# VHH binders against DNA replication and repair protein RecF (recF), part 10

Target 1, 363 residues: DNA replication and repair protein RecF (recF), of Pseudoalteromonas atlantica (q15zz5)
Amino acid sequence: MKLDSVQIRNLRNLQHVTFKPSHGVNFILGINGSGKSSILEAIHYLGFGRSFRTSKHKNVIQNEQESFTVFCECLEDSTTQRLGLSRSINDTVSVSINGIKGNKVSDLVSLLPVQIFTPQSSDILLGAPKLRRKYIDWCLFHVEHSFLTCSNAYSRLLKHNNALCRKQQVGYANPQRVYWTDLLAQYGSELTEFRNAMMTRLIPLITSNLAQFLPEFCVEISYYRGWEKGLELNEALTKSADRDYKNGYISVGPHKADVRFKISGKPAQEVLSRGQLRMLVAALQLATTQCLMSYTQKTCIFLLDDVGAELDAAKREVFIDRLLESNTQLFVTAIEEHQLEFIDKYQNKKMFHVEHGQVREES

## First folded at step 24 (VHH)

Design l1 (from z3 with T28N)
Fold by OpenDDE, fold request of step 25:
Structure l1 (fold): chain B 363 residues (1-363), chain A 121 residues (1-121)
Amino acid sequence: as target 1 above (363 residues)
Amino acid sequence: EVQLVESGGGLVQPGRSLTLSCAASGFNFNEYDYSWYRQAPGKQRELVAFIYGGSTLYADSVKGRFTISRDNAKNSIYLQMNSLRPEDTALYYCAAETIDWFTGEVSTDYWGQGTQVTVSS
């Protein structure tokens, strides 16, 4: 879906903001602290139910306010959707879909695929494997309807099995443990199959993107499923059972999966410069939008924060072009106009100016 | 105030059925998934069943006999227990759990006080 209108209330310095974005590319210009990132954050809440800037929702609520609200009207296939999310200082969330309250966050976010490129996005390469799992899982969430059920089951089973591991009285040989472990293996295997399939889809897209973004490198992409090759998950769990119960947690499975990026046999992050790493991340993010477009009829909302700081002019333009080719609705923030010199070529665009938490559309 | 209140427990003969209810208040019921736990005397608390969305999972010991369900309109969770056995005797607890759709992190936020189920001839 594409955003037709956005309303923001009491989100950081945005007291009351309304704007109608272009279905193409939206440029948001303003000085540091003006509220540009807050606008993206508002949209991010609609797509993720959370901020990309903080884990504490209370910090996103405007000072002296009890809650913030983000509301949008979206269009897909000539149908208008009304979506809203509110967060309160008491950490409660309220989701509204077409006027109906009480929905889950997952219900909301399933309707609005959002991706974001920020300075921190490089952490997908530099950070923990979890981030790379989340990269895959985002695609699965939006592409495979049965994924969420499977992943939820696995997560719950994992929690339960971990708890069993911590219960010394149960022991790893307990029939009850064996049963729960088998279930964990079942759903874990299914989850892994989802991920394998998704990686099979993503790798060619990523590779294609890299041919343009980083033509000087050949990046090898591999998926580690989270347990020993040649073993079924149940076998791996059995093999590690004694250790796991000694340690108090399950040490093998999809929750230990990883995606590896190598260049000439070395980790990509050891070979690539900071700028090159950013381009690799850009290739990854682009691939998600391409995947979504290819396998679903959904459009992705893409948020590009502080583009001038993240990419050079040539790379900015290429990245934006490629995103738009994937039928994304794009929001791009910038501090200075010169960072957006190439914008005249876009026909379906809007320019917004942000000042002191106010948004003005350029006529 | 957040509350989970279990009811429906009691003394029942083997082979009989019993339905437990868990009434939730003070929080958004729809945001949570729910589980039933039980604790027998001298034993550890064990998971009996959980419901997440439209899906359910059960302990092996109760599979085919127990059914967990939810009624959002009533903010209630149920555990239909059929073919009860003496080994089903326990204090039964309901729990409210959240899962982060993105991170997969599961949190048990609320517990009931429990309702006693005794299966005896």
Scores: ipSAE 0.865, ipTM 0.955, lowest interface PAE 0.6, mean pLDDT 94
Fold by ESMFold2, fold request of step 25:
Structure l1 (fold): chain B 363 residues (1-363), chain A 121 residues (1-121)
Amino acid sequence: as target 1 above (363 residues)
Amino acid sequence: EVQLVESGGGLVQPGRSLTLSCAASGFNFNEYDYSWYRQAPGKQRELVAFIYGGSTLYADSVKGRFTISRDNAKNSIYLQMNSLRPEDTALYYCAAETIDWFTGEVSTDYWGQGTQVTVSS
């Protein structure tokens, strides 16, 4: 679904903001500190249930307020959907779908696929493997209806198995330990099958995008499943059991998986410049957007924060064009008007000006 | 006030059945997943069953005999216990848990006070 209207209340410096975005591209102009990134943060909350800027929801609530609220309206097959999320000072979340309270965050975010490209998006490549696992799992979440159930079962079993390892570490063996580990292997193997299938879909798309964005490099893309090649997961868990008991945690499985990007045998992040890393990230995010469109009829909402700092003018325009071709509703922030001089090209667009937490649509 | 209140425990003969109930109040029931745990005298607390979405998982010792279920309209969780054995004797607790859809982080947010099940002839 695409956003028809957005209402934001008490989020950072945004006391009460309402605007009606274009289904195409939305340009948001404002100086640093005006509130433009906070508008993206509000939309990000609808798609993730969390901020891209902080893990502490209290820091997002406007000073001296008890909560913030983000509300939107979307048209879906001639029916208006009314979606809302609120976070309170005590970290309580409230989700509303068409006036019905008590929904899970996952119910809301499944309706609104959101991706974001920020100055920190290079962390997908520079950071820990969990960020690369989240990259592929985001796509699986929106594309494969049974993925979340499997992933959650694995997560719950992993927590349980880690707790059993810690107890055995201090001498308290559970007689059902092997049974719980076998269940972990069952769900871990299924999770790995999901990820292998998704990588098979994504690699050709990423490779095609890289031919446009980084034609001078041949980027080798591989998936490390998180345990020794040639073993079934249950065999790997059995093999690591004594070490896991000693250390107090499960050391093999899909929670240790990674997506690896190499150039001539070296990690891509050790070869590429900062600008080239941003182009690799852009290629990755185009690929998940393309995958979402080709395997579902879901639209993607794409947030480009501080586009002038991340891409030069030519690449900026091409990236936006490629995203719009993939049925994307786009929100682009910029500081200076010259960074947006190409906007006359777009038919379905709106321009918004942000000053001191107030939003004005250019008419 | 957040509460998980277990009921339905008691003294039963081996081979008989009991249904435990756990009534939830003071929070949004549908936002959570649920588990049953038990603790026998002199033993550590153990996971009995959990329910998430449409999936259920059971400890080996109860698989095929116990069934966890939830009724969202009544804000209640149940544990149907069939073919009870003396080793099922324990204090049974329900728990409310969350799993973050994006990070996979699992937390146990609320616990009940427990209901005693005693299986003895």
Scores: ipSAE 0.768, ipTM 0.912, lowest interface PAE 1.0, mean pLDDT 89
Fold by OpenDDE, last read:
Structure l1 (fold): chain B 363 residues (1-363), chain A 121 residues (1-121)
Amino acid sequence: as target 1 above (363 residues)
Amino acid sequence: EVQLVESGGGLVQPGRSLTLSCAASGFNFNEYDYSWYRQAPGKQRELVAFIYGGSTLYADSVKGRFTISRDNAKNSIYLQMNSLRPEDTALYYCAAETIDWFTGEVSTDYWGQGTQVTVSS
């Protein structure tokens, strides 16, 4: 889906903002503190149900207000969808889909694939394995309809099995415990199969993107599933059972999975400069949009925050071009016009100016 | 105020059926998934069943006999218990759980006070 109109109320310095974005690329220009990132944050809420800037929703609500609201009309296949999300100071969420309230956040976000590129996006390489799992899972969430159910089941079973590990009164051999562990193994295996399949799809795309974005390096991408090679998950769980019950948590499974990036046998983050790492991340995120388009024919909304700070002049243009080639609806923020000197080549574009929380479309 | 209130418990003979209800109030019912737990005297609390979206999972001990369901219009969760056994005797609790769709983190946010089920000849 592509955003046809966006309305924002009481989100940080954005009291009341309404704009109609281009279905192509949207450039958002404004000085620091003007509200550019807040606009992206609003869109991010529609795609994720949360901010990319803070874990505390109350901090996103405009001062002295009780709640913020983001609303959009989306167009897909000549059908208009009305989507809305509100967050209150009491951390309650309200989701509206086509006028129907009481929907789950997951229902909303499933309708609007959103990705974002920020300075923190490099954490996918520098941070914990969890971020790399989330990279895969984002794709699965939007591409595989049964993924969420499987993932949900696994997460719940994991929590339950962890709890069982902490209850030492009954040994691992207890039939009920064995039963729950077996279920964990079943859903874990299924989850892993989803991830394997997705990685098989993503790796060629990433590699292709890297040929353009980072041609000086050969990046090897591998998937670690979260347990010992050659074992089934149930075998691995059995093998680690004593340790897991001693420690009070399940130590093997998809929740321990990782994606590894290597250059000449070394972790990529140890070899690449900051700028090069950014290009690797760009290649990864581009691959997600490509994957989405290829398998679902859905359009991704891509948010590129502070493009001048994140990418040099040569690379930011290439990245934007490649994103647009993937039928992405793109939002790009910048602080200075010279950072966007190449924008004249785009036919389907809009320019927005943000000043003191107000948005004006350039005529 | 958030509240989960269980009802429907009682004394029944083996082989009989009982339906437990859990009425939720004070929060968005549709945002949560739900589970039933039980605790027998002198035993630890155990998971009986949980419902997430349109899917359900059961403990092995109750599989085929118990059915968990939800009614969003009534903000209620149910546990249909058939072919009851003495070992099913316990205090039954309902719980509301959230899962982060992206991170997969599961949190049990709310618990009921419980309803007593006693199966005896």
Scores: ipSAE 0.860, ipTM 0.955, lowest interface PAE 0.6, mean pLDDT 94

Design l1 (from z3 with T28N)
Fold by OpenDDE, last read:
Order: C-alpha cells, then sequence, then structure tokens
Structure l1 (fold): chain B 363 residues (1-363), chain A 121 residues (1-121)
C-alpha cells in the first residue's frame, strides 16, 4: 500500500499536520528540531505500532495532551484503506481500520510494510543477535501469512517452558515438562523452516546489493539456527535439559538464532568502517524491500532519516535510486537543500518544508 | 477498572462437566490473548489452556477433555471441562496476555481472582 494522505495530531511538536505524499519520493526539509523526524515517527507508528526513537509512548505525545493520533488513507489496487492509530498517556493503544475500532496492532501493521534507515540502523550489525532475528522476522511477517501464528505460538511456549525451568518441583524429566518441550520443538522447527526459507531468498539479494554498495569487500553471510548442527530441535532441547533447568531458561532454539556477516573470516563489524557498515545495512534493508516486492507485490514505505548525515552524496543517490526501483514509497529527510542536489532527476516527487511543526508542500 | 472475573466453578462428581467463564472489563478485550491456569493445593500454578487468535494450546493432562474458547462480543473466555477427574480439582484462573508482534515479547497483564473447581465422589 502507498500512503495517499497522512494526518498527524498531537505528536511531539506536530499539533495538526495533514499532507498528501507522492507515491514516489518525498523530500522533507527543515532545520534540526523542526519536526522532520517526527513526521517519520508518525508513519513509523502506522507500520510498527511504536516509535523508532523511544520505547516510551508518553514521550511522543505532545505536551499537555492526552494522546496522539496518526491517520492515513492508503491505496492498494484502487481500493482506499483508512488506517488510524492512537496512543494515550496511560499507554493504551487504539487501532482503527476502515472505521472499525478494536483491532490489534498486528492487524494494522500487517497492512503497511514500513522500513526505516537511521543512524541507529547500524545496530543490526553491532548489536545483539535479536536485531538480526527481527530483520528476518519482519520479512516473514509481511511475506508469510502463517508466520505470525507460528511465531506467536513459539513465543508463548518459550515463555512457558522458561517458567517450567525455574520451577523446582517439576524437574526436567517430568512427563508434563517433556510434553511442553515437544511442543516447543514442534513450533520452533516450523519457525526455523520459515527463517531458512527467507534467508535463502534474502542472501542473493543482499549479495547483489553489496556488489554495488561495497564492491571492495566479499561478505559471507550465514544463518545460525540456534542449536547444534545435526540435531533435531527436540534432541537439542533434551540434550540441554539439565543445563536449562539449572540455569532457569531454555538455551537452545530459534530464539538463539543469528545471522553472521564475515569478511575474510572475521566479523564484518571488525573490518568495516562506520560508513561501510552503513552501506552494508543499506544493502540489507534494500533486500527486504526487494523481497517484499517479489513475493507479495506490496509496496514498502521506506523512511530515510537525515540522509545527509548518514551517507555521502554518491551513496545516498544510489541508495534512493535502488529503493525506488523496488517500488518503494520514500520519505527522505534532510537539513539542507544542497544535500538533495540530485532530486531533479526524479519525476514522481514532492518536496515538503517543515518549520515549527508545520508542514508546507512546495508548489 | 480492569477486571477479570471467573465463574462457573463448583463441586462435581467425576465424569461430569463444567463450563468456566471469564468476563473481562476495563480494557480492550480484542488486543489480548487469554489463558486458563489452575493451582491445586500444595502444587504450583500450571497452564491449562491458551487461546491466541484462532489457535489453541492445551496441557497434556486436559487435552481432549477441555476446550478453551472466546467470545469477543461478550468480552468473555470460556473453559469447557468434560470428563472431570479428581486431579482436576484446583483453583482456576483466567489471564490476559499480550504479545509484541515484532519482538515476540509476551506479557501477562491481568489475572482473575479464580474460581474453585472440586471434583469428588
Amino acid sequence: as target 1 above (363 residues)
Amino acid sequence: EVQLVESGGGLVQPGRSLTLSCAASGFNFNEYDYSWYRQAPGKQRELVAFIYGGSTLYADSVKGRFTISRDNAKNSIYLQMNSLRPEDTALYYCAAETIDWFTGEVSTDYWGQGTQVTVSS
């Protein structure tokens, strides 16, 4: 889906903002603190149900307000979808889909694939394996309809099994424990199959992207599923059962999975400069949009925050071009117009100016 | 005020059936998944059944005998218990859980006070 109109109320310095984005690329210009990132944050809420800037929703609500609201009209196959999300100071969420309230956040976000590139995006490489799992799972969420059910089941079972590990009375050899472990293994195996399939799709795309973004390096990409090679998950769980009950948590399974990036046998993050790492991340995110397009024919909304700070002129242009080729609707923020000197080549574009929380479309 | 109120418990003979209800109020019912737990005297609380979306999970001990269901229009969760056994005697709790779709983090946000089920000859 592509955003046809966006309305924002009481989000940080954005009291009441309405704009109609281009279905191609949208450039948002303004000085620091003007509200550019807040616009992206609003869109991010529609795609994720949360901010990319803070874990506290109350901090996103405009001062002295009880809630913020983001609303959009989206177009897909000549059909208009009306989507809305509100967060309140009491941390409650309200989702509306085509005028119907009471929907889950997952229902909303399933309709609007969103990705964002920020300075913090490099954490996918520098941070914990969880971020790399999220990378895969985002693709699965939007591409595989049965993924969420499987993932949900596994997460629930994992929580339950962890709780069992902490219970002194049950013991790891208890038949009930064995039963729950078997279920965990079942759903974990299914989840792993999803991830394997997705990685098989993503790796060629990433590699292709890297040929352009980082041609000087050969990046080896591998997937670690989260338990010992050669064992079924059930076997691995059985093997680790004593340890897990001693430690109080399940230590093997897809929740321990990871994606590894190596250059000449070394972790990529140890070899690459900060700028080079950004390009690797760009390649990863581009791959997700490509994957989405190929398998769902859905359009991805891509948010690029502070492009001038993140990428040099040559790289940012290439990245934007490649994203547009993947049928993305782009939102690009910049501080200065000179950072966007190459924008004249884009035919389907709009320019927006943000000042003190007000948005003006350039005529 | 957030409330989960269980009902339907009682004293029954082995082989009989009971239906437990859990009525939710004070929060968005549709945003949560739900579970039944039970705690027998001197034992730890155990998961009995869970319903998430259109899917259900059951403890091995109750599989085939118990059925968890939900009615969104009534903001209620149910546990149909058939072929009851003495070992099913426990205080039964309803719980509301949320899962983050992206992180997979599961949180149990609300608990009921429980309803007593006693199975005895």
Scores: ipSAE 0.864, ipTM 0.955, lowest interface PAE 0.6, mean pLDDT 94
Fold by ESMFold2, last read:
Structure l1 (fold): chain B 363 residues (1-363), chain A 121 residues (1-121)
Amino acid sequence: as target 1 above (363 residues)
Amino acid sequence: EVQLVESGGGLVQPGRSLTLSCAASGFNFNEYDYSWYRQAPGKQRELVAFIYGGSTLYADSVKGRFTISRDNAKNSIYLQMNSLRPEDTALYYCAAETIDWFTGEVSTDYWGQGTQVTVSS
């Protein structure tokens, strides 16, 4: 779904902001500190249930307030959908879907696929494998209805099995240890099958995008499942059991998976400049947007934070054009309008100016 | 005030059945997933069953005999215990848990006080 209206209350310096975005591209102009990234953070909260800027939810709440609220309206099949999220200093989250409260965060975020590109988005390549696993899993969450149930079962079983390892490390053996590990292997194998299938869909899309964004490189993309080739997962878990008991955690499985990007046998992050890494990330995120549209007919809300600092003018235009071709609703922040000189060509657009936490639409 | 209140425990003969209930109040019931745990005297607390997103999982020792369920309209979680054995004797706890949809992080937010089940002749 695409946003028809957004209302933000008590989020950072945004006391009360209401605006009606275009279904196409929305440009948000303002100096640093004006509140433009906070507008993106509000929309990101609707699509993730969390901030892209901090893990500490109380830092997002405006000073001296007890909560923030983000509310939106979307038109779907001639019916207006009303979606909201509120988060309080006491760590409570409230989700509202069409006036009904008590929903899970996952119910809300499944309705609003959101992606974001920030100065920190290169962390997907430079950071820990968990970020690359989240890249795959975001797409699986929105494309495969049974993925979340499998992933959650694996996460719960992993926590339980790790606890059993720690107890055995200090002398408390559980007689059902093998049963719990075999169950972990069953769900872990299913999770791996989901991820293998998704990578089969994504690699051609990423490769095609890279021909446009990084034509000077041939990027080899592979998926490491998290354990030794040639073994079933239950066999790998049996093989690692003594080490896992000694160390107090499960050391093999899909929670150790990774996506690897190589250029001439070397990790891409050792070869590519920072600007080139940003283009690789752009190709990755465009691929998940394309995959979402192709396999589910869902649209994506795409947030581009601080685009003038991260992409040269030609690359900005190409990226925006490719996202719009995927029926994407865009929100783009920039400091100065000249950083977006190409925007006159877009017919379905709106421009908003942000000053001191206040938003005005340019007519 | 957040509460999880277990009930339905008691003294029962081997081979009989018992239904435990856990009534939730003071929080949004539908936002959580739920588990049953048990702890016998001198033993560590162990996971018995969990229910999340349509999934149920059971400890091997209770599989086929116990059934976890939830009733969103009554804000209640149940554990149907059939074919009870003396080794099922324990203090039974319910717990409210969350799993982050994006990270998979599992946390236990609330615990009940427990209800005693004693299986003996």
Scores: ipSAE 0.762, ipTM 0.911, lowest interface PAE 1.1, mean pLDDT 89
Fold by ESMFold2, last read:
Structure l1 (fold): chain B 363 residues (1-363), chain A 121 residues (1-121)
Amino acid sequence: as target 1 above (363 residues)
Amino acid sequence: EVQLVESGGGLVQPGRSLTLSCAASGFNFNEYDYSWYRQAPGKQRELVAFIYGGSTLYADSVKGRFTISRDNAKNSIYLQMNSLRPEDTALYYCAAETIDWFTGEVSTDYWGQGTQVTVSS
């Protein structure tokens, strides 16, 4: 679904903001500190239930306030959908869908696929494997009906198995620990099959996008499942058991998986410049947008934070064009108007100016 | 005030059945997943069963004998305990848990005070 209206209350410097975005592309101009990234953060909350800037929700709440709220309206099949999320100082969340409270965050975010490209997005490639796992899992969450159930079961079993490792580490062995580890292996194997299938779909799309964004490189893409080749997961867990009990955690499985990018046998991050890494990330995120459209026909909301700092003018225009071709609603922040000289060609667009937490639509 | 209140415990003969109930109040029931734990004197608290998104998992010692369920209309969680054995004697706790859809982080947010189950002749 595409956003028809957005209301933001008490989020950072945004006390009470209401605006009606275009279904096409929305340009948000403002100086640093004006609130433009906070507008993206609000929309990000609708699609993730969390901030892209901090793990601490209370840091997002406006000073002296008890909570923030983000609310939106979307038109779907001639009916208006009304969606809201609130987070409080005590870290509780409240989700509203069409006036009904008590929904899970996952119920809300499944309705609003959101992706974001920020100055920190190169961390998908430079950072910990968890970021690359989240890249795959975001796509699985929106494309595969049964993925969340499997992923949640694995997460719960992993927590339980880690706790059993810690208890055994201090002398409190549980007689059922092999049973629990075998269950972990069953769900871990299923999770791995989901990810293998998704990588098979994504790699051709990524490769096609890289021909446009990084034609001078041949990027080899592979998936490391998180344990030794040639073993079933239960065998790998048995092999690592003594070390896991000593260390107090499970050391093999899909929670240790990674996606690897290589150029001529070397990690891509050792070969590519910072700007080239951003182009690889753009190719990755375009691929998940394409996958979402191809397999589900769902609309993606795409947030481009600080586009002038991350992409040169030609590259950002191409990226925006490719996203719009995938039936994507775009929100693009920029500091200065000259960074947006290419926007005259877009028919379905709106321009917003942000000053001191206030938003004004340009006529 | 947030509360999880267990009930239905008591003294029962081996081989018989009990149903434990856990009534939730003070928070949005449907936003959580739920589990039962038990703790006998001198033992560590152990996971008995949990229910999430319509799926259930059980400890090996109770699988086939115990059934966890939830009733969203009554804001309640149940543990049906069949074919009870003396080793099932414990203080039984319900818990409300969340799993972050994006990070996979699992948190146990609320605990009940427990209800005693004693299986003895």
Scores: ipSAE 0.762, ipTM 0.915, lowest interface PAE 1.1, mean pLDDT 89

